VHH binders against c4kar8. Designs and how they scored, part 331

Target 1, 263 residues: c4kar8
Amino acid sequence: MAELSTPSPASPAPLDGGRGDELEKFTLRGARQILQLLQDLITHRGLITAHTGGGHSFMTAVLKVDEERGRVVLDPSPDPQANRRALAAPRLTCVTQLDGIRIQFPLVGLGEGQDKGRPALFAPLPAEMLRLQRREFYRLQVPLAHELSCLLKAEDLARKPVEVSARVIDIGAGGVAVVVPTGAAEFVIGGTLPACRLALPDGEPIELDLEVRNLNRQTQRNGTEQLRVGLRFAALPRAADTRIQRYIFKTERALNAKARGGL
Below, E stands for the ipSAE of ESMFold2; O stands for the ipSAE of OpenDDE; V2 stands for 0.75 times the mean of E and O plus 0.25 times the DockQ between their complexes.

## First folded at step 17 (VHH)

Design pe1 (framework vhh_7pa5_2; at its last look DockQ between E and O 0.21; V2 from the best seeds 0.00; counts 0 for: placed apart)
Fold by OpenDDE, look of step 17:
Structure pe1 (fold): chain B 263 residues (1-263), chain A 125 residues (1-125)
Amino acid sequence: as target 1 above (263 residues)
Amino acid sequence: QVQLVESGGGMVQPGGSLRLSCAASGFTFSSYAMSWVRRAPGKGPEWVSTISGSGGDTSYADSVKGRFTISRDNAKNTLYLQMNSLKPEDTALYYCAKESEYWGDEKYDSPFDYWGQGTQVTVSS
């Protein structure tokens, strides 16, 4: 009778945060600390962005911490499709802020049910919570020599489809900032630009959906108005994500090497 | 310290109007887009509207489009939401939220880095 060693539950994959060693300093793993932080999120009515993968996310909030059952209760999305994605996702990555401190935590084993007669999402308590005190938002400033561009599929004032080639000025794992000529297209914050194309130096353009997250109209010294658009990757294929990450990493290394006088 | 304080909520009848205000402090108000988010009972947070830092660009959820108007007074560091033709389904806690400066830095983004305690809007006959 061979005792089938029940495979030890795979340790939840570390928070896909930046430099692993540095993140450990900001990672809470204590049960009490985690509970307290979740309670603080409740107290402060924290708005949480739950990422389901593929660039999809929805807003939620912690409704309750059930210590007895070892679970967290979340608000469901008002969008049924978002809930379906959440339930289908092997892992949620929850991101929020408290007092300007970024908080990130994974939820695994999401289920749906009812709390006090209302629809709710349930998950086991997170095993870890990351508190990032310093917004070390690493933004890779794209070297001008790389000439990264993004073909934006947008609309003009007349809602006519237009394609705008935009220069990428910075790039991260979650999106890009681009510069477009004023009047080239109409952008709406929260709007989706489908089937855009991000050109990387390493190969064919990446087709992706972008969400407009920020608009900044700037007048240049020469009097020319430029629009800076912050764009989130709304739907990013895994292969594309890998390419983007690789580009960032490679470029950072190159820049650092240059800074050190090595190139 | 960043502070966002919502006001103007209350109880109104269907078809009524309310104007919400959000007093902002602790940051350069005009440099950031601002949003309204609402949380109805038994529902997760729902984005309502966003306005750019300059106030030149606005966006609305389909559910409120044509009824709600977002505006801002940068001189007063105040965000507004004019709500007309209110419906029972508009009943929610309304949050003023500061948009995060998003330039594609992180894989997992939060659209907001600060929000207020909210103001309650109740639409009932």
Scores: ipSAE 0.769, ipTM 0.914, lowest interface PAE 0.7, mean pLDDT 86
Fold by ESMFold2, look of step 17:
Structure pe1 (fold): chain B 263 residues (1-263), chain A 125 residues (1-125)
Amino acid sequence: as target 1 above (263 residues)
Amino acid sequence: QVQLVESGGGMVQPGGSLRLSCAASGFTFSSYAMSWVRRAPGKGPEWVSTISGSGGDTSYADSVKGRFTISRDNAKNTLYLQMNSLKPEDTALYYCAKESEYWGDEKYDSPFDYWGQGTQVTVSS
């Protein structure tokens, strides 16, 4: 009697869109939730864009979910080159929308085969699916002319209090990204900056607690080195949320009006 | 509530013609590009054609160039696809799709946010 080898299944695909920690609260991880959401995509004939890397993508749809084998079944592309890229890719990032809600999930371990005699693509079920509304994902690139700033109450290397005025470069419902001079303060991922002040054009600055989520050193066009700090809003009061959303909405509309020639 | 409703499908002989319509509501129709996408049996979705919000710019998949014409009537909130010289390989479910709102995600875009249930086109003898 020969012993059967059971290979390990392909790894579930984690979220890796460069914003995973900012989007965690919109991430579904329960098996039932994932299966139901995939079934909703089948029922509503969801058009899915599968990104294969290198700026390439193709359209697909979920044909069915095979719960017993832990697999999702997808349409192949009518373009054979797109199928070859998909099968060669280490990860597909699938993006679609249902009723204006964005759904994003990675697939790893894509293979080809047949389903009821028709060509199909197969992958293990995703371990995570992101679903969120546009306001929760969108980050407004702040125009330089607005001079939006955030006063950070941070610490220096000796753990002594320091206040840093940081330029806000983008803003969304869940946080801001700011730039500061290199060395202005010590920032630690996961650290909390209490009682910071966000200056919006309308009204007095908003007092907020901020949490450091990412850090990147960046070089500006003129060669200046700055630290980009990604900051999450902690426990945002409703009044502050309303003011932030108003700023984003008004600025987005003004930018779009200028792009259309002020129509 | 965005709604897209396709009509005008049916059975037609090779070489025949059909005109598809898509009635749009729940959004400012003229502000968005609109597309036709088809799904043939055993194949995935295939982009067919796109028209700009104003109607001034059109584009077509190579497989339909010269045979299909996309158009829109912004006063009636209606998208059209005139299909001529139909072939058996044009057999598919055809649905209209709305251009997505801008999400600020240049790496992982999603070009469509809403689509209809589709209208069936069958080309056979």
Scores: ipSAE 0.647, ipTM 0.883, lowest interface PAE 1.4, mean pLDDT 86
ESMFold2 (binder alone), look of step 17: mean pLDDT 80; pTM 0.795

Design pe10 (framework vhh_7pa5_2; at its last look DockQ between E and O 0.22; V2 from the best seeds 0.00; counts 0 for: pae E 3.0 > 2, placed apart)
Fold by ESMFold2, look of step 17:
Structure pe10 (fold): chain B 263 residues (1-263), chain A 125 residues (1-125)
Amino acid sequence: as target 1 above (263 residues)
Amino acid sequence: QVQLVESGGGMVQPGGSLRLSCAASGFTFSSYAMSWVRRAPGKGPEWVSTISGSGGDTSYADSVKGRFTISRDNAKNTLYLQMNSLKPEDTALYYCAKESEYWYDEIYDSPFDSWGQGTQVTVSS
């Protein structure tokens, strides 16, 4: 999990922003607030994922804040290729989470240099940082035993229709995340998958349209590649919404009861 | 709140062994994959190993395969890293990290949502 797979050829670029105006109330722009939050990341040894574009990212940390020069100092990656991508990127999107708070901030103008004789990456302080309470966007982690699946009506690499049965790994009021084998279909962020079928326990599958919101490639233990796909419900009939909410509620209650039952 | 507390670090000679522990609290431990991440002197964070919530699936960085073994005891809410045949290159601060929940509406992933203060491992003659 420390290293993300590179995207396949013709993979879609990640969407930047997309929710900027609804997230404004969670955006810090005060210089002192930004400095304090960066210092908190240093103090808590924040593990940061720096996204360089094209589905590429690397793990880093904030080493220090240089207030005199107005700069943040980051660890370079042990992977020279990741550092090269970072220096070539017009923007890094840095993401981490501290105890239920998602933190996201852009860095522009990244350069390389030395910090006390050690290689380091430098950038001007960000003009803004997003602080978003993650619990406000709760999603149920689907128990493996439920074998929840979603039949995706997508296109293959040759742009021909293909149906892919995908395992659902989380589900919320507004969408699902699924896993599929790499190469089973081609997904484009922002693309729509019409007439997919979500199979809940005890009932007929729900027919719904899905919009691709997120793509993340990973390699499984046996060397097999898979793709995690975030899918938003594009149009959801009221009855389908009710069934999904009931599933989430009942499953969460069952999981919480087991956790309270303990050992 | 999630708390992760690492222990078991120390100074050892090359070829030696150490066992790291991570005590977890504030979340349902068995529901999440757990990882070890390390920071060597002069380097950024480097992923070491991951174990599934059940403990049935493990993975390792190439640099530690065959020498390190990740394990967990879900009854004790504890993650372990058995480190054998230690090399000077293994000198680092080792963190226990909790894998994030995946959210369908986030386009920039953050694979970890919690980590500890770390425990220092130093391998030198």
Scores: ipSAE 0.387, ipTM 0.774, lowest interface PAE 3.0, mean pLDDT 82
Fold by OpenDDE, look of step 17:
Structure pe10 (fold): chain B 263 residues (1-263), chain A 125 residues (1-125)
Amino acid sequence: as target 1 above (263 residues)
Amino acid sequence: QVQLVESGGGMVQPGGSLRLSCAASGFTFSSYAMSWVRRAPGKGPEWVSTISGSGGDTSYADSVKGRFTISRDNAKNTLYLQMNSLKPEDTALYYCAKESEYWYDEIYDSPFDSWGQGTQVTVSS
C-alpha cells in the first residue's frame, strides 16, 4: 500500500518583483498584518486593479475578509469575460494604494460564488502583501542625449492614418510619456495605438501597442504649444519588458553616478 | 498628500439629474487625467469617464455616453460629473480617481494612483 505522498501545496510564487532583495523589506508576511491591511482596504473602500495576465485586468474591491474560512471576498467584474479570465488565471496580481502607498498582493485559487445572495469572487488570503512605502515610483526622465523616440501610429482629424515621431520624455516599466506637436494627430484617452515603435539606444525598435492614458497640452516658454501624451504599454512582450527595464536601470545608475561626481 | 473628496451624491428619481464634484489637492491637478469610477452593489467597479489634464479630451463608458458629462476646473482643482437621465442602473458609489501619469517600476500598473472615499448616488422611484 504505497502511501501516495500528497504533493505539498506549492508555496505561492514570490511576488515577481525584479528587485527581489529590496522588495523583501516591504513585504508583509504576517497573518495579522495581512488581515489588518486588507481590513484597511475595506474601510477605505480602496479600488483594486486585478491583473489576470496577458495584459488583462479588471477593477475590483475587497468586500470582506472571512477569517474563519481564511478567504478574501472580492467584487466580480461587471464584464463576464473578465471574470472568466480571472477564474482561469493561475494567479491574480492585485494592485492598489492606501494613503498614497502602493500595495500589491497575489491571489491564488480564485473561485466564484455568492456572498449574502450576491455574486462574489473568493480567494484564499494572500500569503504576502507588498507595501511600497517609498514613492520610488519614478518614471525615469530620459536624458536628452539619449534621444529616445516613439513612432506613434495614430489618426488625424479625418481618421486618416498618420505616423508621428514623438520624443520620449520619461519612461517606466508600464509606459512612456511623449511629446508631440499640437495637431500632429488626434489622440483619445483610452484609445489604443497599435504597432507603435519605441526606439531604445541598445538595439532595434520595440514594436508595441500603446494606450493613451493622459493628454496634457503645454505651452513652452517660447510660446509653442506641445502635447504631452501619457502612454501605457498595452501589450508588451516579455523580451521588450526586459529591455526597457534594463535601459531604465542602466540609465538610472549612470545618472546617479554622475550626480555623485563619478562621471 | 494627494486628497480627493467627492460630493454631490444623493437620491434621485429615474430621469433625474445630479452633479458630482471632486475637490483635489496635494498634486498639480492640471497635469493629470482624472476619472470617475463607480461601484454598484454586487458589481465590480466600473469605469465611467475620463478627462485629460487640460480638459480638452474626454471619454465615456458606453453605459453613460450621451447622459453623463465630465468636466474640470483646473483653477479650482475640481472635477465634475454631470449626470442626466439617471437610471436605476446608475445607482452606485462614485469615485473620483487620479490617473497615474507616472508608471511604477513594477510589472503591473494601476490605472489610478489615488481616489476618494466616494459619493453615493441612488436612483430609485
Scores: ipSAE 0.033, ipTM 0.528, lowest interface PAE 2.9, mean pLDDT 83
ESMFold2 (binder alone), look of step 17: mean pLDDT 81; pTM 0.803

Design pe2 (framework vhh_7pa5_2; at its last look DockQ between E and O 0.17; V2 from the best seeds 0.00; counts 0 for: placed apart)
Fold by OpenDDE, look of step 17:
Structure pe2 (fold): chain B 263 residues (1-263), chain A 125 residues (1-125)
Amino acid sequence: as target 1 above (263 residues)
Amino acid sequence: QVQLVESGGGMVQPGGSLRLSCAASGFTFSSYAMSWVRRAPGKGPEWVSTISGSGGDTSYADSVKGRFTISRDNAKNTLYLQMNSLKPEDTALYYCAKESEYWGDERYDSPFDYWGQGTQVTVSS
């Protein structure tokens, strides 16, 4: 009678948030702490972005915490497709903020049901919540010498497709900031720019979809107007993500070394 | 401390109009895009509209396009949402939300870092 060793429940994958050791300081694992933080999110009507993978996300909120059943109840998306993706996802990465502090937590085992006669999503309580007090989110200012560029596929005022080569001024794991000449294209916040190309120094350009997140028109001291566009990686292949992360890491290291007088 | 305080909600008949306001404080208002988000009963939050820091660029959800107008007065640190031709499906708690920093440098984006308590809009006959 071979005792079928019940596979030990796979430890939830660590929050994908960067340098593992540093993040531990900001990771809550205590049940009470987690419950309190979730309750705080309810109290403050926290808007949560739930990432389902593949660059897809939807907005949700915590409706309630069911301590008895050990589950969190979330608002479903008004988009049925988003809900389907959520339910199909092996893991949701939930991101929100409270008082300017970034909160991130995974949800595993999402299900759908009814709460008080209304559609709701259910998940077991998160095993951990990351609370990042300091936006130490290092946005890499791209060295001018690297000449990073992004070819944007956009539209002009006449809705004619145009390609705009934009200089990348900063880059992070989630997106890029670029500068484009004023009038080069029309950008709409929330709009998607498909099949753009990010040029990194280490190889061939990365094809990716970008979402316009912010627009800032600035007049330079010389009187030239520039448009800064904040772009989110809307659909980033895993390989591309790895390359971007590698670039950031390498560049940061180099910059730090230089700052320390080592180069 | 960042504060966002919504006002202007109420009950209106279908086809009616409302103007929402959001008073912002505790940050450089003109430096950030602002958004309206709404949460209807039994539904998750839905993005409604966004306006750039300068006010020169606006975007709208398809569901409200042509009916709603987002605007801002940076001198008054106030965000507005003019809502015309209101429908029952527009019934929701409307939030003013501050867009997060201009550039998402995080793997997982959070579009907003602050939001208000919301103002209730009810469209009913």
Scores: ipSAE 0.764, ipTM 0.910, lowest interface PAE 0.7, mean pLDDT 86
Fold by ESMFold2, look of step 17:
Structure pe2 (fold): chain B 263 residues (1-263), chain A 125 residues (1-125)
Amino acid sequence: as target 1 above (263 residues)
Amino acid sequence: QVQLVESGGGMVQPGGSLRLSCAASGFTFSSYAMSWVRRAPGKGPEWVSTISGSGGDTSYADSVKGRFTISRDNAKNTLYLQMNSLKPEDTALYYCAKESEYWGDERYDSPFDYWGQGTQVTVSS
């Protein structure tokens, strides 16, 4: 017997702080690429979830692409309230998959009209489409029991070298997020931390260069501050990438097996 | 490689019955909720019914409650939809859809990650 989950009324903060920047290399912006991907969605009868904001969404599909007018044509929802929310929304975020590849794209300027005498929704072609595998998007929330850490080679306020051992709270293909006590070092967004050491449970620590992408201050219940630092991996050796991906895969399988079992 | 293949559609008179099947492969079937989604002529996709991975929890759209029954056989990796008291409004292409893997983005999650080609149900006199 599984326990029903209750959706949170508030969305969590962005996990990597600079999500758009980290996903840029998976973003298609060429008109021909976008048209082909939309056509693939039509051909595969893609079921698309269109998010209208405020936690609301509806299911749709691409009916056609009108290249002459630069528009995409979508099914309306059978739920009139969903259509009203979609038309009122400043932006739709559309999400679907093709063969395990996540496809995500924005639609702006959604309007209602008719296509061959039937109701339809219209929008300008998206200026961008995100196309990525799960490993490029997923950030594993590191179990506390694993005690993953990263030794950061940073600078203090006087720009002198300091080493900070930081707990890793999430990890993905492109980087980690860590927490440190406030004041342990100075971090600058865009700054590079060379020769840091990421400690995984198996094997020796991985030496890697990290780039600061995000800083977020957090106040603990006892009133002390800690700093969440979002860090991007610089160019990673193939072996290091393989070790990180294996850790993520094994840990996710273990966590998902537990969640699937309803512990 | 996940695959879902629907079957059992056809033409039936109002008041009749049909049983749809969906053969699943390429994933641990019992670990995922499964749904039926339909697309009526001139209208967009409409959720019909969902069943939990174990089969113990079911839900239905108001338009089909009391007439349709979703079920699954986890030993055969097969999802079913028993459709009784069919109406012309039930005419649609019916898709079998798999619950999405978690991707870590609750702002823009998607309930389904795979679906079949669909099976046509036509209810007419």
Scores: ipSAE 0.586, ipTM 0.858, lowest interface PAE 1.8, mean pLDDT 85
ESMFold2 (binder alone), look of step 17: mean pLDDT 81; pTM 0.804

Design pe3 (framework vhh_7pa5_2; at its last look DockQ between E and O 0.14; V2 from the best seeds 0.00; counts 0 for: pae E 2.8 > 2, placed apart)
Fold by OpenDDE, look of step 17:
Structure pe3 (fold): chain B 263 residues (1-263), chain A 125 residues (1-125)
Amino acid sequence: as target 1 above (263 residues)
Amino acid sequence: QVQLVESGGGMVQPGGSLRLSCAASGFTFSSYAMSWVRRAPGKGPEWVSTISGSGGDTSYADSVKGRFTISRDNAKNTLYLQMNSLKPEDTALYYCAKESEYWGDETYDSPFDYWGQGTQVTVSS
């Protein structure tokens, strides 16, 4: 009778934070710490963005922590499609903030059920939670010399498709800010701009979907009005992400070198 | 420290109106888009409305379009939500949320970086 050694549950994949060893310092793995942090999220009514992959996400919140069963209970999305995606996803990446600190944690093994007669999502407690104390929420200010641009596929006032070449003024891992001429297109916060093209200096433009997150109309000193559009990467291929990160890193390094008198 | 404090919630009958307020502090209010999010019993958070930093641009969820109006007074660092023609399905805890303008070097983001404790809106006969 060969004792079928039940394969030890594969250690949950580490938080994909791209910073390797540096992120380890901010990763909580202690059960007590994790429980406490989840409880804090409950106490503070934390709004959590759960990423299901493919650029899709939905908002949720921790309803309760079931220590006895070793699971976390989440609010389901009001969107049934989002819930289906969540349940189909091999992993959820949950992102939130508490007291200005970014919190990220994976959930694996999501299921649906009822909690006190109400629909709920269930997952085993996360094995780790990333708590980033340092808000390095910075976007790289794009040097003017780079002439970074983004071709936006948008609509005009008549809902006619238009393409707008926008200058990228800052870029981060999560998105870009661009400047467009006033009246070039109509933008709606929360709207998606599909199949846009981000031009990086290192190669062919990156095709990506963008979500409008902010609009800021500014009048320049010369009296010209410009529209600053904050755009989130709604769907970013992994290869594109890598390219963007590389660009940011290289540019930052170059800028720092210059600042130090090295260039 | 960033603070968002919602007020103005209460109980109203169907068809009634409420005006929510959110007092903001601890950041340059006019530089950020602001949103309202609501959480109904048994439902996850739902985006309701967003207004740009300047106040010139607004967006609404389909469920509230034509009934709700988001506005802001940047001089007072206050966000508002005028809610008209309220329905029972509008019953929820309403949060004021600050939109995240900047992204770090993380692959995954959240649209909001701060939110209040919420104000309860109950629409019932």
Scores: ipSAE 0.803, ipTM 0.924, lowest interface PAE 0.6, mean pLDDT 86
Fold by ESMFold2, look of step 17:
Structure pe3 (fold): chain B 263 residues (1-263), chain A 125 residues (1-125)
Amino acid sequence: as target 1 above (263 residues)
Amino acid sequence: QVQLVESGGGMVQPGGSLRLSCAASGFTFSSYAMSWVRRAPGKGPEWVSTISGSGGDTSYADSVKGRFTISRDNAKNTLYLQMNSLKPEDTALYYCAKESEYWGDETYDSPFDYWGQGTQVTVSS
């Protein structure tokens, strides 16, 4: 089979899906912080993917920051069509990584011009930049076959102790989300659930304290109502953290291997 | 720590050949696709070639197809680029780049999470 030259495709859909509130923790909005991060990209010769919409993207790099004019200067693409799409786009979503840390920022108002007699692209400095340690943001969607559960030591409406076995639907470095039948217990945002027990596949359940962060009522496919409870790990012991991270990494690597060309 | 160290660059006459190497450490090399990217003087980055983790699938930019061959030795954690029939237009700093880890919760990806400092290739009379 003949091989044709193929640019690297790197144009997934824009990040959304209601996770914007979860991203705020990782969003830089200070002018000095933004300038320093852009300078770090310049210093490390950051390879940036600029998404123009419609499944299109091109590679670029930040050449310099013009602080006096409040703008960033980018390399144009060697592909003239990519440059035309970039100039026509209402917004570029720029994505790169420094030392494995994800960096994402929007550019609006892109224009063309010259920098010292060479073609260049210009845009106002971004109003925000995302600096995301993916480990701190990543929430593994727990495969149904794993049947992870967490025993919650909660209270009913009469403030009477009750134990609820809750299915874990996602897990990350900072917490879990679980589902319980509606009415199984009363949960208060900000409340602490002491001495809960998280059951991972290997080893004995982990005893840990949980803090309730959010509550969402959900309807199952069969019409049954559940409560989704977002729980944060309070003062997580090192041994527990190690086991949780090991579970996440093992499961992630198995899923990544399947998504990437089989196995 | 992930480390990628390129070597094999130099000055060569048009029509000549060079072989670039990239020594990889700090990650499971065979689990990730690897790429070569180049930057010509005064120009933006340009993708050159990609090889799958197993080495079974390769792809090339139009400008280098038929002249360049990407390969890897997973026992030695080394990526290669054989460059034949070199032209002055191939003059650039060549980077070895690791494909980004797959994170199933993101809709945007960057194609690379680590790259080396590069090795210079200069093609001139």
Scores: ipSAE 0.430, ipTM 0.796, lowest interface PAE 2.8, mean pLDDT 84
ESMFold2 (binder alone), look of step 17: mean pLDDT 80; pTM 0.797

